VH-VL binders against 7-cyano-7-deazaguanine synthase (queC). Designs and how they scored, part 43

Target 1, 227 residues: 7-cyano-7-deazaguanine synthase (queC), of Persephonella marina (c0qst3)
Amino acid sequence: MKQSSSIIILVSGGMDSAALLWLAKKEFDKVYAVSFDYGQKHRVELDFAKKLTEEAGVEEHFIAEVPHLKGIKGSALTDRSVEIPSEEYPEGPPVTTVPMRNLNFLSIAASFADIYEIENIGIGVHSVDSPYPDCRAEFVSAAEAAINASSVMVAKKKNRITVYTPFLGMTKTDVLRIGLELGVPYEKTYSCYRGTIPPCGECATCRQRIEAFRSVGLEDPWFKKER
Short names: E, the ipSAE of ESMFold2; O, the ipSAE of OpenDDE; V2, 0.75 times the mean of E and O plus 0.25 times the DockQ between their complexes.

## First folded at step 23 (VH-VL; framework fv_ucenprubart)

Design j3 (from y1 with light chain Q89H; at its last look DockQ between E and O 0.52; V2 from the best seeds 0.00; counts 0 for: pae E 15.2 > 2)
Fold by ESMFold2, look of step 23:
Structure j3 (fold): chain C 227 residues (1-227), chain A 124 residues (1-124), chain B 108 residues (1-108)
Amino acid sequence: as target 1 above (227 residues)
Amino acid sequence: QVQLVQSGAEVKKPGASVKVSCKASGYTFTSGYYMAWVRQAPGQGLEWMGFINPSGGSTWYAQKFQGRVTMTRDTSTSTVYMELSSLRSEDTAVYYCARGLYDWEGSHTPFDYWGQGTLVTVSS
Amino acid sequence: EIVLTQSPDFQSVTPKEKVTITCQASQSIGEYLLWYQQKPDQSPKLLIKYASQSFSGVPSRFSGSGSGTDFTLTINSLEAEDAATYYCHQYYRLPPWTFGGGTKVEIK
């Protein structure tokens, strides 16, 4: 270890954020977590996020409410009249797009980072060309610049805040391999956008998760039969 | 209307297996409704055994039944099955199927429809 | 696993008197509690959902109350047809979704 460092991780309870959390526990001295309640259909993910942060042993796990996102029409994640897709993502922003979601989340996480003097904000994005505009590398770069321009901690301590994106440019399978090596308890992660227990197995994120496990010669813990 | 119809009563010896069916009608079988199994020994209370999601076939079993219970479904006949192996006399009970659902706000419908029950008797 | 403890196990009650049944959860479950009625040789029937909301067609003499860990089912003015066993059932978030031990109500 060169110097003491701290990070706040955006934790959703999913595979990518779990892998990020376990990686951060290895790489940083102090790890904080923040999760968001914005009216998503899969709110049960917050219960999984809490279990993950307890097992990882974070310094503190914040739950931030974002009520202005609740019930926004047109998103399958917040509007009950819009069906969660069962197919692979189409080209362009999918119906599961929540407007400005990660911009809201990063700004809130940055407020916590500013207050607690945390130098790093971790987010589990991995595709440079994600169908979600606020998961793309160009968005992350712009958000980091805005955070540094507005941070009191940066002005006072003359240090920069880094948006930590260690999975950028990786596939879902690549991230899964990292998590397996780190010992991520994938049976305690949740990916289903429909919010069902057990997970539905049919929405795009369930299918991506199942495919990722199969690509490494394993069965998804949620969809395997006990022997 | 929604209806859950279970297979008939069974008599088994200790150590055998039993497979109970529950045929659903009056709704879309794979629409996200789960099928739970609940049993009731003679003169005793209700005991949750687990459930199956018919759309993906995913299951969740109560710890007491892990390794002995298997739940499956056949989407072509809208039927779920519960198989209990290594039967003991204490497994004598009425076995019910019941339908439920969960949504993104952490609410769920109660078990709103129940099957008629299937008596399984395990005798030496 | 969330344990539900019902009391009493048994009540013998004079017609038209009040019946009170309690259910205590081993941890907070908010208002995610149901009450079922089961008559001999019948499937359970839902009476109360979400701790206090009457299910359609349930007589007004049945009511539920409580939140967190302590819940009550009340039958005001017991009728002959109410002789049954009553179960509380929690549906808080993740399985297992457990039942209370039951309370048998008989007419004295």
Scores: ipSAE 0.000, ipTM 0.428, lowest interface PAE 15.2, mean pLDDT 82
Fold by OpenDDE, look of step 23:
Structure j3 (fold): chain C 227 residues (1-227), chain A 124 residues (1-124), chain B 108 residues (1-108)
Amino acid sequence: as target 1 above (227 residues)
Amino acid sequence: QVQLVQSGAEVKKPGASVKVSCKASGYTFTSGYYMAWVRQAPGQGLEWMGFINPSGGSTWYAQKFQGRVTMTRDTSTSTVYMELSSLRSEDTAVYYCARGLYDWEGSHTPFDYWGQGTLVTVSS
Amino acid sequence: EIVLTQSPDFQSVTPKEKVTITCQASQSIGEYLLWYQQKPDQSPKLLIKYASQSFSGVPSRFSGSGSGTDFTLTINSLEAEDAATYYCHQYYRLPPWTFGGGTKVEIK
């Protein structure tokens, strides 16, 4: 049963956001999408996001440029001098951390939500105990509170903006299963942090993706075995 | 010096498969580079077939060859392979491997080095 | 897919004359255009990258220009060794990366 309310989804082009997009299309009547250009090495993901949103049939796909994040040094995602490691994520914040990224993203998404009178913001965070602080449940709650406190729409209409996190507490494999059930075209998704085409297969996100597919008895569409 | 050395000429029957190799040397095979395959029918232009990232082995194929082409790599020998199945007379061509490189943003840069080409003849 | 149309298909030129080859893209590709030279029974050689940057070892008489949809390869003074087929090639964003049909340059 579809909700009568609208939602704006944060879409990166990756497998998790793709699953979120397809789920949103199932659950909501009107789906909007927002993607971000923040100087990430894997900027190519935006091309995938565009294709995914087009295929999903969103109302509108916003591309938000976030130039101040381009200047962030020390992050492997935005700093040219910092190499993206060929390893799994550590327990602590990895070098691929972009400080306050999701807070910025949610704030920007909320701006669109406010002006378009969208009452839901979807983000594909899937771990409560994430090495990224801005992927945790506590962060989501705080962000939602801040959004509602700062929203002109909320102040005028006396409604509420909800941060929709359907994958919170799930594993990447769980999210993949949901996406598979929904018919997500995973061959049209891109998750590599290095931004190479085709994906590198060595960064943490590639490895996690490959493992997720393997765990459900499938091969990653990018990394199929020899025939 | 960067070199791409391909396997020798092949003669195949229709319906058969061919596997062409491209051995790379003179650079780091799995770091910052990709390998593309381009073919050229006799007297015709160049046709892009696809590319492979030697790092993880991921591939992207041209739609025309989807289902018939398989690109693989052996990192231990710095060799890329292109296998084309269900061969047709129209597949008669010189097949080239060509090296490209990634910039820091993962964007592709030009094919700066090419193999010498491998003639594949498909005839009854 | 992005279609590259080269012009002319063929031209016969006297040595020392200027040669101009054009490549038109069906949509804007910025500067993501290459030029290759291919001599008979040889593999293609890269001449120009990013529409106007000469590749290492390429003679100065070769130059590329253009952006967006219209591109030009110029040989300022044709040498006998320049007899070849020239191809433009686009690699704008995601594949497929297509080639022009080629321009054959012969020496009179």
Scores: ipSAE 0.828, ipTM 0.911, lowest interface PAE 0.5, mean pLDDT 93
ESMFold2 (binder alone), look of step 23: mean pLDDT 89; pTM 0.894

Design j4 (from y1 with heavy chain T109V; at its last read DockQ between E and O 0.65; V2 from the best seeds 0.00; counts 0 for: pae E 3.0 > 2)
Fold by ESMFold2, look of step 23:
Structure j4 (fold): chain C 227 residues (1-227), chain A 124 residues (1-124), chain B 108 residues (1-108)
Amino acid sequence: as target 1 above (227 residues)
Amino acid sequence: QVQLVQSGAEVKKPGASVKVSCKASGYTFTSGYYMAWVRQAPGQGLEWMGFINPSGGSTWYAQKFQGRVTMTRDTSTSTVYMELSSLRSEDTAVYYCARGLYDWEGSHVPFDYWGQGTLVTVSS
Amino acid sequence: EIVLTQSPDFQSVTPKEKVTITCQASQSIGEYLLWYQQKPDQSPKLLIKYASQSFSGVPSRFSGSGSGTDFTLTINSLEAEDAATYYCQQYYRLPPWTFGGGTKVEIK
């Protein structure tokens, strides 16, 4: 396989990015990580991301601030006046949508990839179980094309940057099974969109996480039953 | 005004379990405030045991107590419970509940209000 | 784990004198430090948050200062009711949010 293969992983501190990180550590020679502070209510996820990247042993973990997303109102994730829903996501994009979040994140990650001459950018999207437009295969394909058209490294080396999306077409449960097999320390992951410590257990992401563990016959480390 | 009222003192034998309650009033119990448990052996300092989020019942336990402590809540009575099993003489202490709030805006207010304490005595 | 070291362990102080208590962290914690007062047979009470911000209802004679690893609680003019044990606690990032060993202040 590749003598010097490298990847930069978008790490949020959540279950999917943790599974991707552990998978990348087994499949790539050099693993870098980037996490984003965009004013999310659940910024504590960044501390979990740091713990995960330290345990996985990445080459470097970048924290990128995205201040223009902090200034945008109307998302439950960044706007205190908008309640984070406890109910099932609606038919269209949910109120937790941050405008073009993954487009911003991939372009920033691509800048790091250019500077460090990294040929792979990993993101833990799995469109089967995501209500967000920027978690879908058509988005990933368009982003990859734009990145390759913009990359100084690609222009110089005549190589290609690949957006690595191994979980596309998978459910949350599928990704969880992969992470369990890889030994992901799920007690060190954080999914709560409300940003409480301990997690709230009532937002859609908390409930989906609990359901995923139940589907594989396990208890979520955060929400173990009494006894 | 915020008030945390704990259950009364208990005397237990080694190997038994104890369940201490903490009833909250003066704020919305499930608003995101967590409830921590801290103990203090006679003449000693303060030792954090873990905490619970009453909203969904999630918990984070200190490593020392992992496997022996269980924290639960009852949202209808605004009460949290701490159960410590396999008691030993060094578990003799005053057990406090204390609330706090993690604020994602970069502020955090841990342990701003405390219960009155519950003395648990473990004697042979 | 972040270790907090308080000094002194104990002070016997005449009324109206100034009391100074220090708390040193094993690594930088910014300003994420709390000070508590605990009177005999009572629960701890929060005095100071964020190293220097007084909690509601705390007398003005109590003040906190410091940043990074070095922190100070000051009682400008000790009153009889201030005889107590004082604890610092750090709340930097994720748990465990550790306590200092305490400083007992008595009236001489």
Scores: ipSAE 0.442, ipTM 0.759, lowest interface PAE 2.9, mean pLDDT 87
Fold by OpenDDE, fold request of step 24:
Structure j4 (fold): chain C 227 residues (1-227), chain A 124 residues (1-124), chain B 108 residues (1-108)
Amino acid sequence: as target 1 above (227 residues)
Amino acid sequence: QVQLVQSGAEVKKPGASVKVSCKASGYTFTSGYYMAWVRQAPGQGLEWMGFINPSGGSTWYAQKFQGRVTMTRDTSTSTVYMELSSLRSEDTAVYYCARGLYDWEGSHVPFDYWGQGTLVTVSS
Amino acid sequence: EIVLTQSPDFQSVTPKEKVTITCQASQSIGEYLLWYQQKPDQSPKLLIKYASQSFSGVPSRFSGSGSGTDFTLTINSLEAEDAATYYCQQYYRLPPWTFGGGTKVEIK
């Protein structure tokens, strides 16, 4: 069942990317990881990403600096003057949107894939109706096409780079169930967009995480009443 | 004026539990700050026990106290609680609540304001 | 965990003299270091944050310096009221945010 291939996983430190990482370790022979420092308020997630990748046993964990995204104003993730709201996401693009973030991330990951001759790139996008355009299936298809069109490896070897999105069409709860089955150490994951330690429990991602755990009859490890 | 007011001294037997309270005032309890507990045995240094985010109630405990300490908060009264179970003589100490700041730079700056301390004596 | 070693453990100083306390970290912690003052039967008080930034209300005779692994708290011209135990604490990245062992300063 294990694929005789390699994959590079986009790892943030969050619960979804953690599930992806553990799934990749199960499905692929060689797993690489890449995390991004793009001036996000929750930069602390990188510390969690490091711990997760170490525990998972990846071949190599890359930390990519994306300084141009640090200059993006208006986003609550990168703009210090914009507060992350204590509410769920609206139907439209939330204030936490960083334009073209995942396109940049995939492009960077693809560069590593090219030079390391990795034929798969894993990203933990799951919601078809995501308020973020760069988390949708149509985006993934377009990004994959662009990556293949631009890859030196693909041009030379006549192979293909695949964007691996096993969670597309799934709910956050579905992804959590998969992670639980795989033995993901969720107590070592961090999903809060505010970057507070411990998590704030009030931002959209905290609330979604808490709800996901509740939906499967569990308490979020961060928010357990008794330890 | 920021104030942290703790509950009074406690005397406990080994094996018992103690719950210390810390009432916060003079600032927004659930925004921009967290609360930590630090203890100090007689004649000894300071020891970090853990902290709680009062906004959602999430906690992080020092490994030494895992499974034995529980930190909670009541947002309606701006009060944080620390419960320590299975008490031992070595747990005899002054227990402090201390406020930490979620810095604008993204750092977690300990502890700018402290409670007056609560002496917990564990003796047979 | 990161270990902080303070030196000296104890010193007796004449008023108006300069006091120097050091704190050494087992690994680089950048500038993520605090200094506290604790007088007998009192709670600790924050003096310095980010290795060199004085907290509000702290007398100017107190100063902090250093980065990486070596840090220093200086009391320029010790006053009688400065008799206390001083602690350093690191808060580099994730917990635990450990304390130094303390330095007791007494007045001669």
Scores: ipSAE 0.872, ipTM 0.925, lowest interface PAE 0.5, mean pLDDT 94
ESMFold2 (binder alone), look of step 23: mean pLDDT 89; pTM 0.901
OpenDDE, look of step 23: ipSAE 0.828; ipTM 0.912
ESMFold2, fold request of step 24: ipSAE 0.392, 0.354, 0.409; ipTM 0.735, 0.723, 0.740
ESMFold2 (binder alone), fold request of step 24: mean pLDDT 89, 89, 89; pTM 0.880, 0.895, 0.891
OpenDDE, fold request of step 24: ipSAE 0.868, 0.870; ipTM 0.924, 0.924
ESMFold2, last read: ipSAE 0.099, 0.427, 0.433; ipTM 0.629, 0.746, 0.754
ESMFold2 (binder alone), last read: mean pLDDT 89, 89, 89; pTM 0.883, 0.887, 0.895
OpenDDE, last read: ipSAE 0.867, 0.870, 0.870; ipTM 0.924, 0.925, 0.925

Design j5 (from y1 with light chain E31S; at its last look DockQ between E and O 0.68; V2 from the best seeds 0.00; counts 0 for: pae E 6.0 > 2)
Fold by ESMFold2, look of step 23:
Structure j5 (fold): chain C 227 residues (1-227), chain A 124 residues (1-124), chain B 108 residues (1-108)
Amino acid sequence: as target 1 above (227 residues)
Amino acid sequence: QVQLVQSGAEVKKPGASVKVSCKASGYTFTSGYYMAWVRQAPGQGLEWMGFINPSGGSTWYAQKFQGRVTMTRDTSTSTVYMELSSLRSEDTAVYYCARGLYDWEGSHTPFDYWGQGTLVTVSS
Amino acid sequence: EIVLTQSPDFQSVTPKEKVTITCQASQSIGSYLLWYQQKPDQSPKLLIKYASQSFSGVPSRFSGSGSGTDFTLTINSLEAEDAATYYCQQYYRLPPWTFGGGTKVEIK
């Protein structure tokens, strides 16, 4: 076969990014990872991300600071005066929306891709279950275009950078099934937006995760009951 | 004003189970404060057993107790329970509940209030 | 698992003298360390949080210092009521949040 292919994966420590990481290890010759510290209440996710990337055996795992997101008030994920909701949202972007989070993340990941000459940037979005604007196909397409228009690597090598979104159009349950087949250690993943230890079990992400496990006849490792 | 009141002393035989309660008052039980269990054998130091988050009921157990310990809660009575099964003589100890909250931004108050302790004696 | 090693295991100290207790962590834990006092037949009482911050109602003679792997609890002038066993505990990131082995302080 030909020259090696490479990817940089946005890894949050959650179920979707873990499934993406394991899929990427199967599909690509070299796998890099980047995780972001933006002052989120659930910063403990970075510890889980590190454990996952070590177990998967990535080439390098970068931690990127995003300090301007720390200073933005009004998001339940970064502003301690805003409570993490227990109910699902009926309409509009939820209070857990961190403004333009994935736009910031993709642009930073693109900088790593440009410098390290990495041809692919992986993100674990799946629009069916996401209320966030920056998890949708329209956003991904626009971000990919902007990345390619600004990349020095693309200009010099006449190649392209692809935003790899293999889970787009899938449900949380679909992604979980893929991860189980790939051998993802879900007990080493973390989803709670409240950042509590143990996870709260009541935020939207905890409930989505619990429901996904139930739908395949399993218990979420964090909420198993011993008999 | 925060108070943790535990159930009374228990005497058990090897192989039995014990369930200790810890009733919380003076704060919002489900606000994200976890409840930890710590034991102390006679004349020995403190040993962390695990904890439960009463919001949602999730748990984390120390590996030594994995498979023998179950922590539950009843939000209507603001009470957590710790059940230890397959008791052995080495499980003789005072069992404490302790409240805590940990966050990543420097307002760290883990294990700030403790219950009075519950003596569990395991003997034949 | 982060191991905390306390020294000494035991001290017999003349009233009004200074008591120094050390706690050493097997890896860096920043300042995420607590100190407790436990008297016979009582539950532990929190003295110091975040390595050096005094908890409410704790006499000023108790102080904590250190960061990283080396921590110290100091009682500047020992009072009779301070005879107790003292424990450190770390709460760095993920469980288990382990304790030191304890230091028993007696009045000579």
Scores: ipSAE 0.159, ipTM 0.662, lowest interface PAE 6.0, mean pLDDT 85
Fold by OpenDDE, look of step 23:
Structure j5 (fold): chain C 227 residues (1-227), chain A 124 residues (1-124), chain B 108 residues (1-108)
Amino acid sequence: as target 1 above (227 residues)
Amino acid sequence: QVQLVQSGAEVKKPGASVKVSCKASGYTFTSGYYMAWVRQAPGQGLEWMGFINPSGGSTWYAQKFQGRVTMTRDTSTSTVYMELSSLRSEDTAVYYCARGLYDWEGSHTPFDYWGQGTLVTVSS
Amino acid sequence: EIVLTQSPDFQSVTPKEKVTITCQASQSIGSYLLWYQQKPDQSPKLLIKYASQSFSGVPSRFSGSGSGTDFTLTINSLEAEDAATYYCQQYYRLPPWTFGGGTKVEIK
């Protein structure tokens, strides 16, 4: 059943955010989307985000420039001198970490939420024990508190902004199953960190994606062996 | 020197399949480059068919050829293959493999080097 | 898809004359335009990338210009060896990366 409320969804163009977008369309009355250009090597994901949001039928899709993150050195995602490894994620924060990325993203999304009087912000974080600190439940709670404390809308209207994390505690495969049930066009999603078209299949996100599809008895649309 | 060497000419009947190969040399096959296929009917222009990332083998096909074209790669031999099934007379063309390069600015620059072309003739 | 329209389709030119070929895009493609040369019974050769950057080994008489929707390939002084069909191609963002219809240049 659709809620009579609105939500702004963080959409990257990847498979998880796509699932989130489709779920939001099912659960909420009005859906907005925000994507970020932060100097990521896989900037091409924005093109996929645009297509996804168009197909989903969002109220508005915002593209936010985050130039200060472009200056972050040491991250494989933003530093051209650092190669994205062809390996799985380690236990600790991987080299693909962009410090405070999601906090910045949520803050920006909250700015839109405040101005547009949107009471929900959706983010597709799914792992409680994520190697990324800004993908954990504790982070979400803290971020939500900060957003509410800083919101002009909240102060005036005495309402609340909620950070919507429907996939928290789920595996990537779980999220995939949900997306499949919802009819997410996964062939129109992009998850590769290297930004290659077609995707490289070697980076951690490609591998995880491929494995997720395999785990449900499917082939990744990008990597089908037979047509 | 970068070279793309394609397999020889093919003559096929309607309904058959053809598989053209493109062997790459002179560069790192799986790093920083992709391979596209472009065909050209006799006396006609160039038509993009799709491309493959030789690193992981992912593909993107033109909508016109979806369901009929399959692109694959063999990294051990630095070879890309293009198979086209359910051949029609209209598929008579010279088929080219062409190298594109990935850049770090979000662009994929096509096509700096081309194979010599493979003539595929479809006739009854 | 983005449509590229080349003009003219054909032209016969005297050696040493200037040749101008245009390519118009159905929408803005920034500078994401290529020019190819294809001689008879040969594969296409890249001449220009990013609308105005000459590819390695391309003679200086070839130049590209333009941005947005209107692009031009110029041969300052046509040589006999320049008889060929020239194609523009756009690679703006995601595929399909479409080609123009081609311009055949013959020597008088």
Scores: ipSAE 0.811, ipTM 0.907, lowest interface PAE 0.5, mean pLDDT 93
ESMFold2 (binder alone), look of step 23: mean pLDDT 89; pTM 0.900

